# VH-VL binders against q9y4a0r168to385, part 5

Target 1, 218 residues: q9y4a0r168to385
Amino acid sequence: LQPEQIYNADETGLFWKCLPSRISVIKGKCTVPGHKSIEERVTIMCCANATGLHKLKLCVVGKAKKPRSFKSTDTLNLPVSYFSQKGAWMDLSIFRQWFDKIFVPQVREYLRSKGLQEKAVLLLDNSPTHPNENVLRSDDGQIFAKYLPPNVASLIQPSDQGVIATMKRNYRAGLLQNNLEEGNDLKSFWKKLTLLDALYEIAMAWNLVKPVTISRAW
Key: E = the ipSAE of ESMFold2; O = the ipSAE of OpenDDE; V2 = 0.75 times the mean of E and O plus 0.25 times the DockQ between their complexes.

## First folded at step 4 (VH-VL; framework fv_patritumab)

Design p23 (at its last look DockQ between E and O 0.07; V2 from the best seeds 0.00; counts 0 for: pae E 12.2 > 2, placed apart)
Fold by OpenDDE, look of step 4:
Structure p23 (fold): chain C 218 residues (1-218), chain A 120 residues (1-120), chain B 113 residues (1-113)
Amino acid sequence: as target 1 above (218 residues)
Amino acid sequence: QVQLQQWGAGLLKPSETLSLTCAVYGGSFSDYYWSWIRQPPGKGLEWIGEITHSGSTNYNPSLKSRVTISVETSKNQFSLKLSSVTAADTAVYYCARGDYEYFGSDFDYWGRGTLVTVSS
Amino acid sequence: DIEMTQSPDSLAVSLGERATINCRSSQSVLYSSDNKNYLAWYQQNPGQPPKLLIYWASDRESGVPDRFSGSGSGTDFTLTISSLQAEDVAVYYCQQYYDEPYTFGQGTKVEIK
C-alpha cells in the first residue's frame, strides 16, 4: 500500500463553549466569571491518510439528534458528519455507520482521483467504541480496518495528540477571532455561541491543519 | 418528580405590566427550555416565549415588543413580564418545561396556572 | 406562523366507542433529516393545565393509557381514543413545535353522548 492508502482515525472530546484566554478550564469544566460551569461537549473523530492530503470531514457526535441551532440546517449539509448519542460519545453503531457510509465512499473517491487502486487500510487504536475488525470491511474486502497494539498505538498514531491539539488550538483561536470581529462582550458571545457555530468553526480548524502536521505524525 | 410553581399578581389595570415567576423543583434546570403559555378564558393556547438557563430567549412575534422573559439560574426560576396590558391579555398564564435537546419543544410539565385579569 | 386547525370543534361519543380528532397544519411539520413529525397532543381538564399525551405525532407520553394513539404525517394528524372512558371527557389540543412560534389547534371538546 502507498501512503495515500493508509489512514488513521482518532477521537477526542471537546468542550465547545470554551474560550481559551477568557474562560478557565478547571477539572474538565469551562467557567466564565459570573457564570456556572459550561459542560457542553461533543466527541470529534479525525481521520486522514498518511500524506495528510486527504482529510475526511470530521465526525462529530453530539447529544441531541436535532439541536435547536440546526433549525434551518439539514444535518446532511453540515461541514461535519454529525451523529447523536445520549452521552455524546462514540459507540460501535456510530463508528460502523461512519465507516460504511462515509469512510469507504470517500476513500474510494479519493483513490480513484489519484489513479490508485481502491484499496486502503484504516489504522485504529484499541477502543471499546471500535467494532471488531471483521465488521469493518468494505463489500469487496479492499478497504478494511486494522487495530494497533495498545502499547504501540500511542506512539505511532498519525492523528495523535499533536494533530488534535493543533486542531483544538485552531478552533479556540477561531472563536476568539470571531468574538473580536463581532465586537460583543465576551459573555454575550459565549451565551450566543451555538452548536452549529461550533461545528462550522471546528471544521474550519480541521481544514487549517496542514498536511505536513499530519504526515509528521506517521 | 418535577414540579413547577408559579406566582404573581392576578389583577391589573390597563397599561400596567404583568409580572409572573415560575420556580422549578425536582429536576435539572439547565437541561430544558422554559416557556410561558397563556389561555384566555374559554379559548385556546398561545405560546408567549421561552428561555434557557443561559438566558437565551425566543418570543412569539405577536408579543415580542411587550414581552421580556428572564432567568435566575441560581434559584432555578424564570419570569415573565408583559408590558402595556389590555383586556385582551386577560388569561390563565402557565409556565411549562420544554425539551432542550431537540428542534422544538413539546411541554411535559406545567405549572398550575395563574389567572391574570386586566380590568379598569 | 404555522396554523393548526382541529376538527371537529366538539365531539360526542358513547362510552366505549372510538373517538377521533383530526389536526391539520398549514405546512408540513415533518423534518426530513430525522423523519420526525414535530406534533404533540394534549388533554386539558377544566381548571387544570394541559397534559401531554402524544409527542412526535405517535409516541405516547409516560403514564398515558394505551387507548390513546396518535397517527399521521406531514400536515394531517389524528388522535384516537379507541374506547372512550368517562375520565376522557376533556378538551384536546394539537401543537406543532416544528417552528417558532409554537402554535396550538383551537381545541376539540370531547363529551359523552
Scores: ipSAE 0.029, ipTM 0.593, lowest interface PAE 5.0, mean pLDDT 88
Fold by ESMFold2, look of step 4:
Structure p23 (fold): chain C 218 residues (1-218), chain A 120 residues (1-120), chain B 113 residues (1-113)
Amino acid sequence: as target 1 above (218 residues)
Amino acid sequence: QVQLQQWGAGLLKPSETLSLTCAVYGGSFSDYYWSWIRQPPGKGLEWIGEITHSGSTNYNPSLKSRVTISVETSKNQFSLKLSSVTAADTAVYYCARGDYEYFGSDFDYWGRGTLVTVSS
Amino acid sequence: DIEMTQSPDSLAVSLGERATINCRSSQSVLYSSDNKNYLAWYQQNPGQPPKLLIYWASDRESGVPDRFSGSGSGTDFTLTISSLQAEDVAVYYCQQYYDEPYTFGQGTKVEIK
């Protein structure tokens, strides 16, 4: 297998309405000085190959089954793959849907475009949110997942927060730029920010993560 | 399934304080704005104000000097007080749920309403 | 305050025929950043609270029959009932949620002719 055929996915929480400065997270809540806790959270799953040249569309898990900000927007053209779950957590059903309907097809298309065999492995940590690896296989068995023991996983996957931290920095920087362009004060900006706005911003933030940042995490 | 139950005194004398409470069942309390809206008999609707689970309020400027909306988050309840009532405050008062994800509020769940009559 | 004006104040429509209600705002409720109209429609039966029918000017709330549709942009909006049913006899309100205070139209009473 070439490095372009080796993929990794990892998950993080994002408090998408938090200000981009000195913010403390306490018991899964975002704390802003002089303001009450902000509890609006989504789960983001990043997936890329070892070279960083293939970054898959982000997978985002939110609470709302059909957020109202989406109703005038074609959900098939969202900048992310959106799923809903009661607690905005990744779960086994969502992960399996993503693998079968998004990961496998996009990996096949990428490898075909590069003239590589349509064979790939998705390296994962052993998490309760990830299904048994036997069910994470393409129909032809050529694209599959492999779970790594914790000691091996810490050595060979981006278990540090380098890639995720860069994406979150890009997200916060983009929010700051949008506030400058709109000319609003901070309170008006936060009141106007929708989930759809946040999805476009986080997708841009992911696009700005350079391949070098991803490849060096290995 | 979300349900809003409201209660309070329905008959007041002029200059008294209107006090209503709304309890929220079957949904998230922290993900929404909670509003009071009134409807004088045979007339249209007037938004009074809103509150979040954290206690942040916005009031209709026409009523702001007389209105207090409060929240008891541990009970999933919010309340309306309207001071110095007159006959013009006779209306059906509704509690309603508004969306938190964007800057405005439409109202997808409503209480059954409480008729408040201000007598002579 | 954004003033909402509905027309007509009342209308009578034969069963199965189309009912059309107009709503005009005193200023645009279209937000340029997201290209959405912050306009909702409600149905109110006698003795009942309002029921949300339409938001974003044209999006039906879950459980609302497809005979209800909303259209328009900026300052001029229309609620259409494509084939009036007996249960559609009610008062209908438009509401803007673009700016505080959120305001409602005066209502349109729909009756069977």
Scores: ipSAE 0.000, ipTM 0.449, lowest interface PAE 12.2, mean pLDDT 80
ESMFold2 (binder alone), look of step 4: mean pLDDT 92; pTM 0.951

## First folded at step 7 (VH-VL; framework fv_patritumab)

Design u06 (at its last look DockQ between E and O 0.13; V2 from the best seeds 0.00; counts 0 for: pae E 9.6 > 2, placed apart)
Fold by OpenDDE, look of step 7:
Structure u06 (fold): chain C 218 residues (1-218), chain A 120 residues (1-120), chain B 113 residues (1-113)
Amino acid sequence: as target 1 above (218 residues)
Amino acid sequence: QVQLQQWGAGLLKPSETLSLTCAVYGGSFSDYYWSWIRQPPGKGLEWIGEISHSGETYYNPSLKSRVTISVETSKNQFSLKLSSVTAADTAVYYCARGDYSYFGSYFDYWGRGTLVTVSS
Amino acid sequence: DIEMTQSPDSLAVSLGERATINCRSSQSVLYSSDNKNYLAWYQQNPGQPPKLLIYWASTRESGVPDRFSGSGSGTDFTLTISSLQAEDVAVYYCQQYYDLPYTFGQGTKVEIK
């Protein structure tokens, strides 16, 4: 397999209303001095190939099936692949759906466009949220997932110090730049930020991650 | 057609706690936000607070220290508690459905209102 | 808090004539990202809850007669009844939902002259 045909996916939690530079996270909650604690968390899954040139749309898991900010928005037109789970965590069902309906088709399309065989491997760490390898395989068997030993996984899936950290920094910077106007009250900013807004910012943050940042993480 | 039915005690003494409940019929409870709004006799409207189906709450700062809004999703109900009432809390209290917006809600369906009188 | 101020406090208009109610917000309720005004208008009859008439400053709620219209942007808004009918006698309120807490105007009483 070529580097273009090798993919990796990793999950991370994000308090999408929290700006660590200005907001304190206490006991897993985002807090603003003098205000009620708000707990707004999503799980984000990043996926890209070894070259970093193919980045899949982010997979985002939120608590609400139909957030109020989505009322006038088709979920299919979101800049991310949105799923819902009661705890806003990745689970086996969501991962399998993502693999079958999003990963496989997008990878096929990409490889085809590059003139490569439609064969690929998704390298994953051992996580309780990842289904058995046997069920993570395309219909033709050419695209499949493979679990890495913990020692290897740690090498290609650096912690929040690498790709994910860069994305999160980009997200925070984007929010400040695009949503925090000069003279705006931090309280008002906090209250006005919606999940939809956050998803767009997160998508942009992911887009800004350079391929070299991804490739070096391998 | 969506209907909001509300109930609770209408007569209180000072320092008591106001308690009202609103039940939602004929619509999706999880797709909207739910608010309490009050109106003193002959006066305007004051928003008290709002709650989501997941339990996220927003309160009017003027009442925040005394207000608690809760939700029971399994029953499609949400409730209001206002502690330490005074004569100033005498009003018709409405529950209302908040429709979609990025930052807040306009209210397309209302309960019939409950008159709460605080008197010694 | 965003303060909402209506004018006039009361209005007497002849049947069939135009009624105009103004609402001013202490700060803009226009959101730049969606270019929408987060403003609603309500009608309230005695002994009844408010009834939604207009949202997004100019969009009529379903079932609301065409004689009702909303206009304005930013901080200045207007509710217009093009031809006042007997059933239009009521108190009208504007409401912003741009920021928390939600706030209402003090109300305008519309009567028949």
Scores: ipSAE 0.014, ipTM 0.549, lowest interface PAE 8.2, mean pLDDT 89
Fold by ESMFold2, look of step 7:
Structure u06 (fold): chain C 218 residues (1-218), chain A 120 residues (1-120), chain B 113 residues (1-113)
Amino acid sequence: as target 1 above (218 residues)
Amino acid sequence: QVQLQQWGAGLLKPSETLSLTCAVYGGSFSDYYWSWIRQPPGKGLEWIGEISHSGETYYNPSLKSRVTISVETSKNQFSLKLSSVTAADTAVYYCARGDYSYFGSYFDYWGRGTLVTVSS
Amino acid sequence: DIEMTQSPDSLAVSLGERATINCRSSQSVLYSSDNKNYLAWYQQNPGQPPKLLIYWASTRESGVPDRFSGSGSGTDFTLTISSLQAEDVAVYYCQQYYDLPYTFGQGTKVEIK
């Protein structure tokens, strides 16, 4: 298997109305200077191959099946793969859906476009949110997942300065830049920010993560 | 039980700014959206806009250029301002609670209404 | 905007008889992912604010009598009062909460014949 055929996925929580890393998080609440505690959180899953040349569309898990900022036409062109769950947590059902309906097809298309054999492995940690390995296989068995022991998984997972940290930094920088370009004060900006706006910003933040940042994390 | 109490000036001249306030008693202020809805005398209902406890707003596009909804979460209050009023803005104005924050708003609790009259 | 059209505008029904109010939306308010119709019904007595009767097209609000029922899906909805009582004389409105802006039907006035 070539490095382009080896994939990894990582999960993180995002308080999408939150500013830079100086923001405190206590008991799942985010505190923003000049604002009340923010409880609006989503789960984000990043997935890319070892070269970083294939970054899959972000998977985002939120609470609502139809967030009020979405119109039905928006769901056709979302910049992320959106799922819903009562607590905005990744779970077994969502992960299996993502693997079968999003990961496998997109990996096949990418490998085909590169003239590579349509064979790939998704390396995962032993998370309670991940289904049994036997279930995570394509129809032909050539695209599959493997769980790594905790000690091995920690060696290939991003650190605070890794892929996830870079993406979150890009997200917050992009939010601040938009505010500066519009000339808004901080309170006005937060009042206007919708979940849909946040999804577009985080998708752009993911696109700004360079392949070298991803490949170096391996 | 949740109770909504509303107040504000009921008589305006054209070009003035309508300003109403609604206070929420007896329930959670967070986890809901809070709406303003108006009804011209003898006519139907028009949704004006909504706000969450954190200040996230959505407005009816027909009014967006003139409407501001704000929240004072420490007082469990939210307010409506509608600028540049005309006689067409004469209506009973209601505040209302949207039942669930993530599913869109149907309105389970309403204020008693405030008649706002705009002279010609 | 999703336009909501009610029929009839006015309805006279004898006590104890069935009253039927129709509501049509200009586009579907059924969300395929949760299979729910984002449709509510309200009753408004003179001089009073509207009162929620039905949400999700067919779910009665707490304290609403069993004689009120909602039905329909997609674009066509019905509020039925199975046995009209004197206190049911009011104006009834449907409302969609599928897309912003939320919109209401023009109202149906129900009277005793």
Scores: ipSAE 0.006, ipTM 0.546, lowest interface PAE 9.6, mean pLDDT 81
ESMFold2 (binder alone), look of step 7: mean pLDDT 93; pTM 0.957

## First folded at step 9 (VH-VL; framework fv_patritumab)

Design c10
Fold by ESMFold2-Fast, scan of step 9:
Structure c10 (fold): chain C 218 residues (1-218), chain A 120 residues (1-120), chain B 113 residues (1-113)
Amino acid sequence: as target 1 above (218 residues)
Amino acid sequence: QVQLQQWGAGLLKPSETLSLTCAVYGGSFSDYYWSWIRQPPGKGLEWIGEIYRSGETYYNPSLKSRVTISVETSKNQFSLKLSSVTAADTAVYYCARGDYEWFGSYFDYWGRGTLVTVSS
Amino acid sequence: DIEMTQSPDSLAVSLGERATINCRSSQSVLYSSDNKNYLAWYQQNPGQPPKLLIYWASTRESGVPDRFSGSGSGTDFTLTISSLQAEDVAVYYCQQYYDTPYTFGQGTKVEIK
């Protein structure tokens, strides 16, 4: 398999409605206010190939079944693949839907565009939210998932955290920049921020992660 | 069965702030938007605004900056505050559950209504 | 804002006869992505809150008698009561929920002839 055919996916939680400050952004932190912060959590899954040149559209799991802020945006045109789950956590059904409906088609299109054989492996950790690897396989068997052995997982875990940490820093910096441009105080900014705003911002943050940052992780 | 119980002061003087509360019993509070809708005597219905349990709100622009809707999730309650009232704010005020499948809300359960009269 | 206009303002119908109420929106309330019309109908008896009859233009709410039906798409909608009963004397309102602010028609008063 070429590096273009080897993919990794990892999950992280994000409190998308947080109060950024210059000091917090510099330190890579985000201030989460009170009880409302619990309702403003999503799960994000990042997926890219070993070259870092193919980053899949982010998978986001949120609490709201039909977020009101999506009203003016066609769901087909969202900057992320959005799923809902009561706790805003990834589950077996959502993971399998993402694999079948998003991962497999997007990987085929990418490999075809590069003139490569439509064959790929998705390397995963042993998270309890991941289905049995026997069911994570394309109809023709050419695109499939494999769980990482413990010794191999330990070699890439810090690098995966580096990629995710970079994305989160980009997200927080973007929020601060938007707040400064609006000229609003932190309370007004926090009250006005919608889930849709956060989805566009996190998609931008993911796009800003350089291929070298991802490929270095391998 | 879902029941909405509402209460608050029914008699106000001009310039005062209207304060009404709605409590939700039975069924899920978390998966719905909650609205306030008013009806002046002998007239039609006017949507005031809605809130989700996260505190996310949408307001009718015609009521400008006078309206605030808040939620108290520990009690399954949400409240309406309307400042600087005038005689034009005299109406029956209803709380209602907004059901949705994608966006927008239609209202499947309503409170009994609170008559608010603004007079000197 | 989307303006909702009902016609007629009032109508008198004999018991057992058909009543029809029309509702027009100033712009389409049909969402192309889900192919649904964001329109609801309510019945209001004197001294009572409105009661949901129909949502998505044609879906009858649970417990609502089958003599009530909704039809239409885009900007023109109709509520039909196939055989008027005494308890159907009320004011009827249409509502769009395609855009905020949500707006209601001015109401149609149904009386027995």
Scores: ipSAE 0.005, ipTM 0.457, lowest interface PAE 13.0, mean pLDDT 82

## First folded at step 13 (VH-VL; framework fv_patritumab)

Design n4 (at its last look DockQ between E and O 0.35; V2 from the best seeds 0.00; counts 0 for: pae E 8.7 > 2)
Fold by OpenDDE, look of step 13:
Structure n4 (fold): chain C 218 residues (1-218), chain A 120 residues (1-120), chain B 113 residues (1-113)
Amino acid sequence: as target 1 above (218 residues)
Amino acid sequence: QVQLQQWGAGLLKPSETLSLTCAVYGGSFSDYYWSWIRQPPGKGLEWIGEIYTSGETYYNPSLKSRVTISVETSKNQFSLKLSSVTAADTAVYYCARGDREYFGSYFDYWGRGTLVTVSS
Amino acid sequence: DIEMTQSPDSLAVSLGERATINCRSSQSVLYSSDNKNYLAWYQQNPGQPPKLLIYWASTRESGVPDRFSGSGSGTDFTLTISSLQAEDVAVYYCQQYDDTPFTFGQGTKVEIK
């Protein structure tokens, strides 16, 4: 397999209703001086190939099945793939759905566009949210997932965290920019920020992650 | 068991500001949207707006310019302010609990209501 | 806004008989993605707040007697009281929560004939 055909996915939690310059995470809560604690969290899964040139749309798991802010937007038109779970955590069912409905088709399309065989491997760390290798396989068997050995996973994980960290920094920077554009009413900006807004911002943040940042993580 | 208790002034003059507060006892305050609904005497129900613990608010467009709903999470309370009241704002005002998981809410728990009368 | 219209405005039914209340929405409140009808029914007694009876058009709230049932889909809904009891004398409202602003029907007064 070529680097273009090797993918990795990793999950991270995000307290999305947090402004960068005046917030702190205390005891698992996002706090803003002079404001009440915020507990709005989503799980984000990032996936890209080894070259960093193919970044899949982010997978986002939220608590609400139909968030208020989505009322005028079809979930299919979101800049992310949105799923819901009571705890806003990744689970086996969501991951499998993502693999079958999103990962496989997008990877096929990408490889086809590059003139490569539609064969690929998704490298995953050992997580209870990841189904076993046997069920993570395309219909033709050409696209499948493999678990990384613990020793290898430990080496790759920090690199993946770097990519995720970059994305989160971009997200925070984006929010800050938005705040500046909104003027001096930081409180109002914070209160008005919706999940939809956050999803667009995080998608942009992901898009801003450079391929070299991803490739270096490998 | 979830209980909603509400209070505020029940008699106002025209142009004054209506102010009501609802306190939630029992259950999780952060797992629901909280709404205000009013009912003029002998008439139907009108949804005013809702708020989430994050401060996210949605208002009825018919009242948006005059309505402010706020939340105080530390007290499990949320409030309604309606400015520039007229006789048309005379109604029983209810606080109610709505769902978080969907675009909209049905209301499974209600306050007892507060009659607000606007008269000169 | 989605307009909710109930019929009739008032209904007199004998004890033990069936009471039927209709509710129509100006647009469908059926969401195709989850195949749910975002429609609720309430009972209101004088001097009391509304009490939730039915949600998702046909699901009874906990504690609601079996004689109450909701049916319908899309734009046309029905609340049925299979055997009217004395305590069922009240005003009943339908409510859509498919879109904001949430809106209620004008109410149907149910009385004993």
Scores: ipSAE 0.733, ipTM 0.887, lowest interface PAE 0.7, mean pLDDT 92
Fold by ESMFold2, look of step 13:
Structure n4 (fold): chain C 218 residues (1-218), chain A 120 residues (1-120), chain B 113 residues (1-113)
Amino acid sequence: as target 1 above (218 residues)
Amino acid sequence: QVQLQQWGAGLLKPSETLSLTCAVYGGSFSDYYWSWIRQPPGKGLEWIGEIYTSGETYYNPSLKSRVTISVETSKNQFSLKLSSVTAADTAVYYCARGDREYFGSYFDYWGRGTLVTVSS
Amino acid sequence: DIEMTQSPDSLAVSLGERATINCRSSQSVLYSSDNKNYLAWYQQNPGQPPKLLIYWASTRESGVPDRFSGSGSGTDFTLTISSLQAEDVAVYYCQQYDDTPFTFGQGTKVEIK
């Protein structure tokens, strides 16, 4: 298998209304000065191949099935693959849906476009939120997942080598830039920020992660 | 049986800040949007805004610069603050439950209302 | 904002007769994605909060008498009380919840003739 046929996915939590300079995250909650608590988290899953030339659309797990901010836009054109779960956590069902309906088809199309065999492996850590690897296979068996042994996962897991940190930094920078462009103060900024706004910003933040950053993490 | 109990100061002077709190009993707090709605005496209803436990809010643009709705999840409570009040803000203020599973809210449970009077 | 206009502003109906209230929105409240009309009807007695009667334009809330019915689609909606009772003397409001701000009609006062 060539590096373009080797993929990795990893997950991170995002408190999408939190800015780093003003927010306490003790006990998994964050606060903004002048507010008693803000409790909003989504789970983001990043997936890319080893070259970084194929970055899949982000998978985002939120709490709401039909967030109100989505009403103003065509949900088919969202910049992320959105799923809902009561706690906004990745779970076995969502991961399997993503693999079967998003990962496999997009990987096939990419490899076809590059003239490569439609064979690929998705390297994962061994997490309780990931399904058994026997279930994670394409119909022809050519695209499948493989869990890394625990002692190897810490050495090879590419997403933990700064890719997620870079994406989160890009997200925060994009939010600050949008706030400056609109002339909003901090209080007005929080009032205006919707989940849809956050999804567009995190998608842009992911797009700004350069292929070289991804490939060098491997 | 869901019950909404509301309280707050009912008499204000011009330029003061209106502050009301609503407590939710007998049902899930986290599965719904929570709204404030007001009715001037003898007039119709005006939706003020809504909040979810995450802090996600939507406000009526006519009031947006003066309104803050907040939530205290540990107490199953949400609150309204309306700054710089005038006589035009004299109304009965209601808290109400809205549906989270769709794009908008009809209101199936209401508080009893709090008359807020802004004196001259 | 979606403006909601009710007609008439008031009406008087004899006991046992049919009362009809119209509600018109300035734009469609039918959302094409789910094919639902985001319209509700409320009854309000003096000194009381509004009480939900109808949602999705035609779905009766639990505990609401069968004499209340809703109809219409898009921009034109109707609340019908098939046989007016003395306890139905109230002000009635329509409400759209298709887009924020959620807005109410100006109200229709129903009286006994």
Scores: ipSAE 0.011, ipTM 0.551, lowest interface PAE 8.7, mean pLDDT 82
ESMFold2 (binder alone), look of step 13: mean pLDDT 92; pTM 0.953

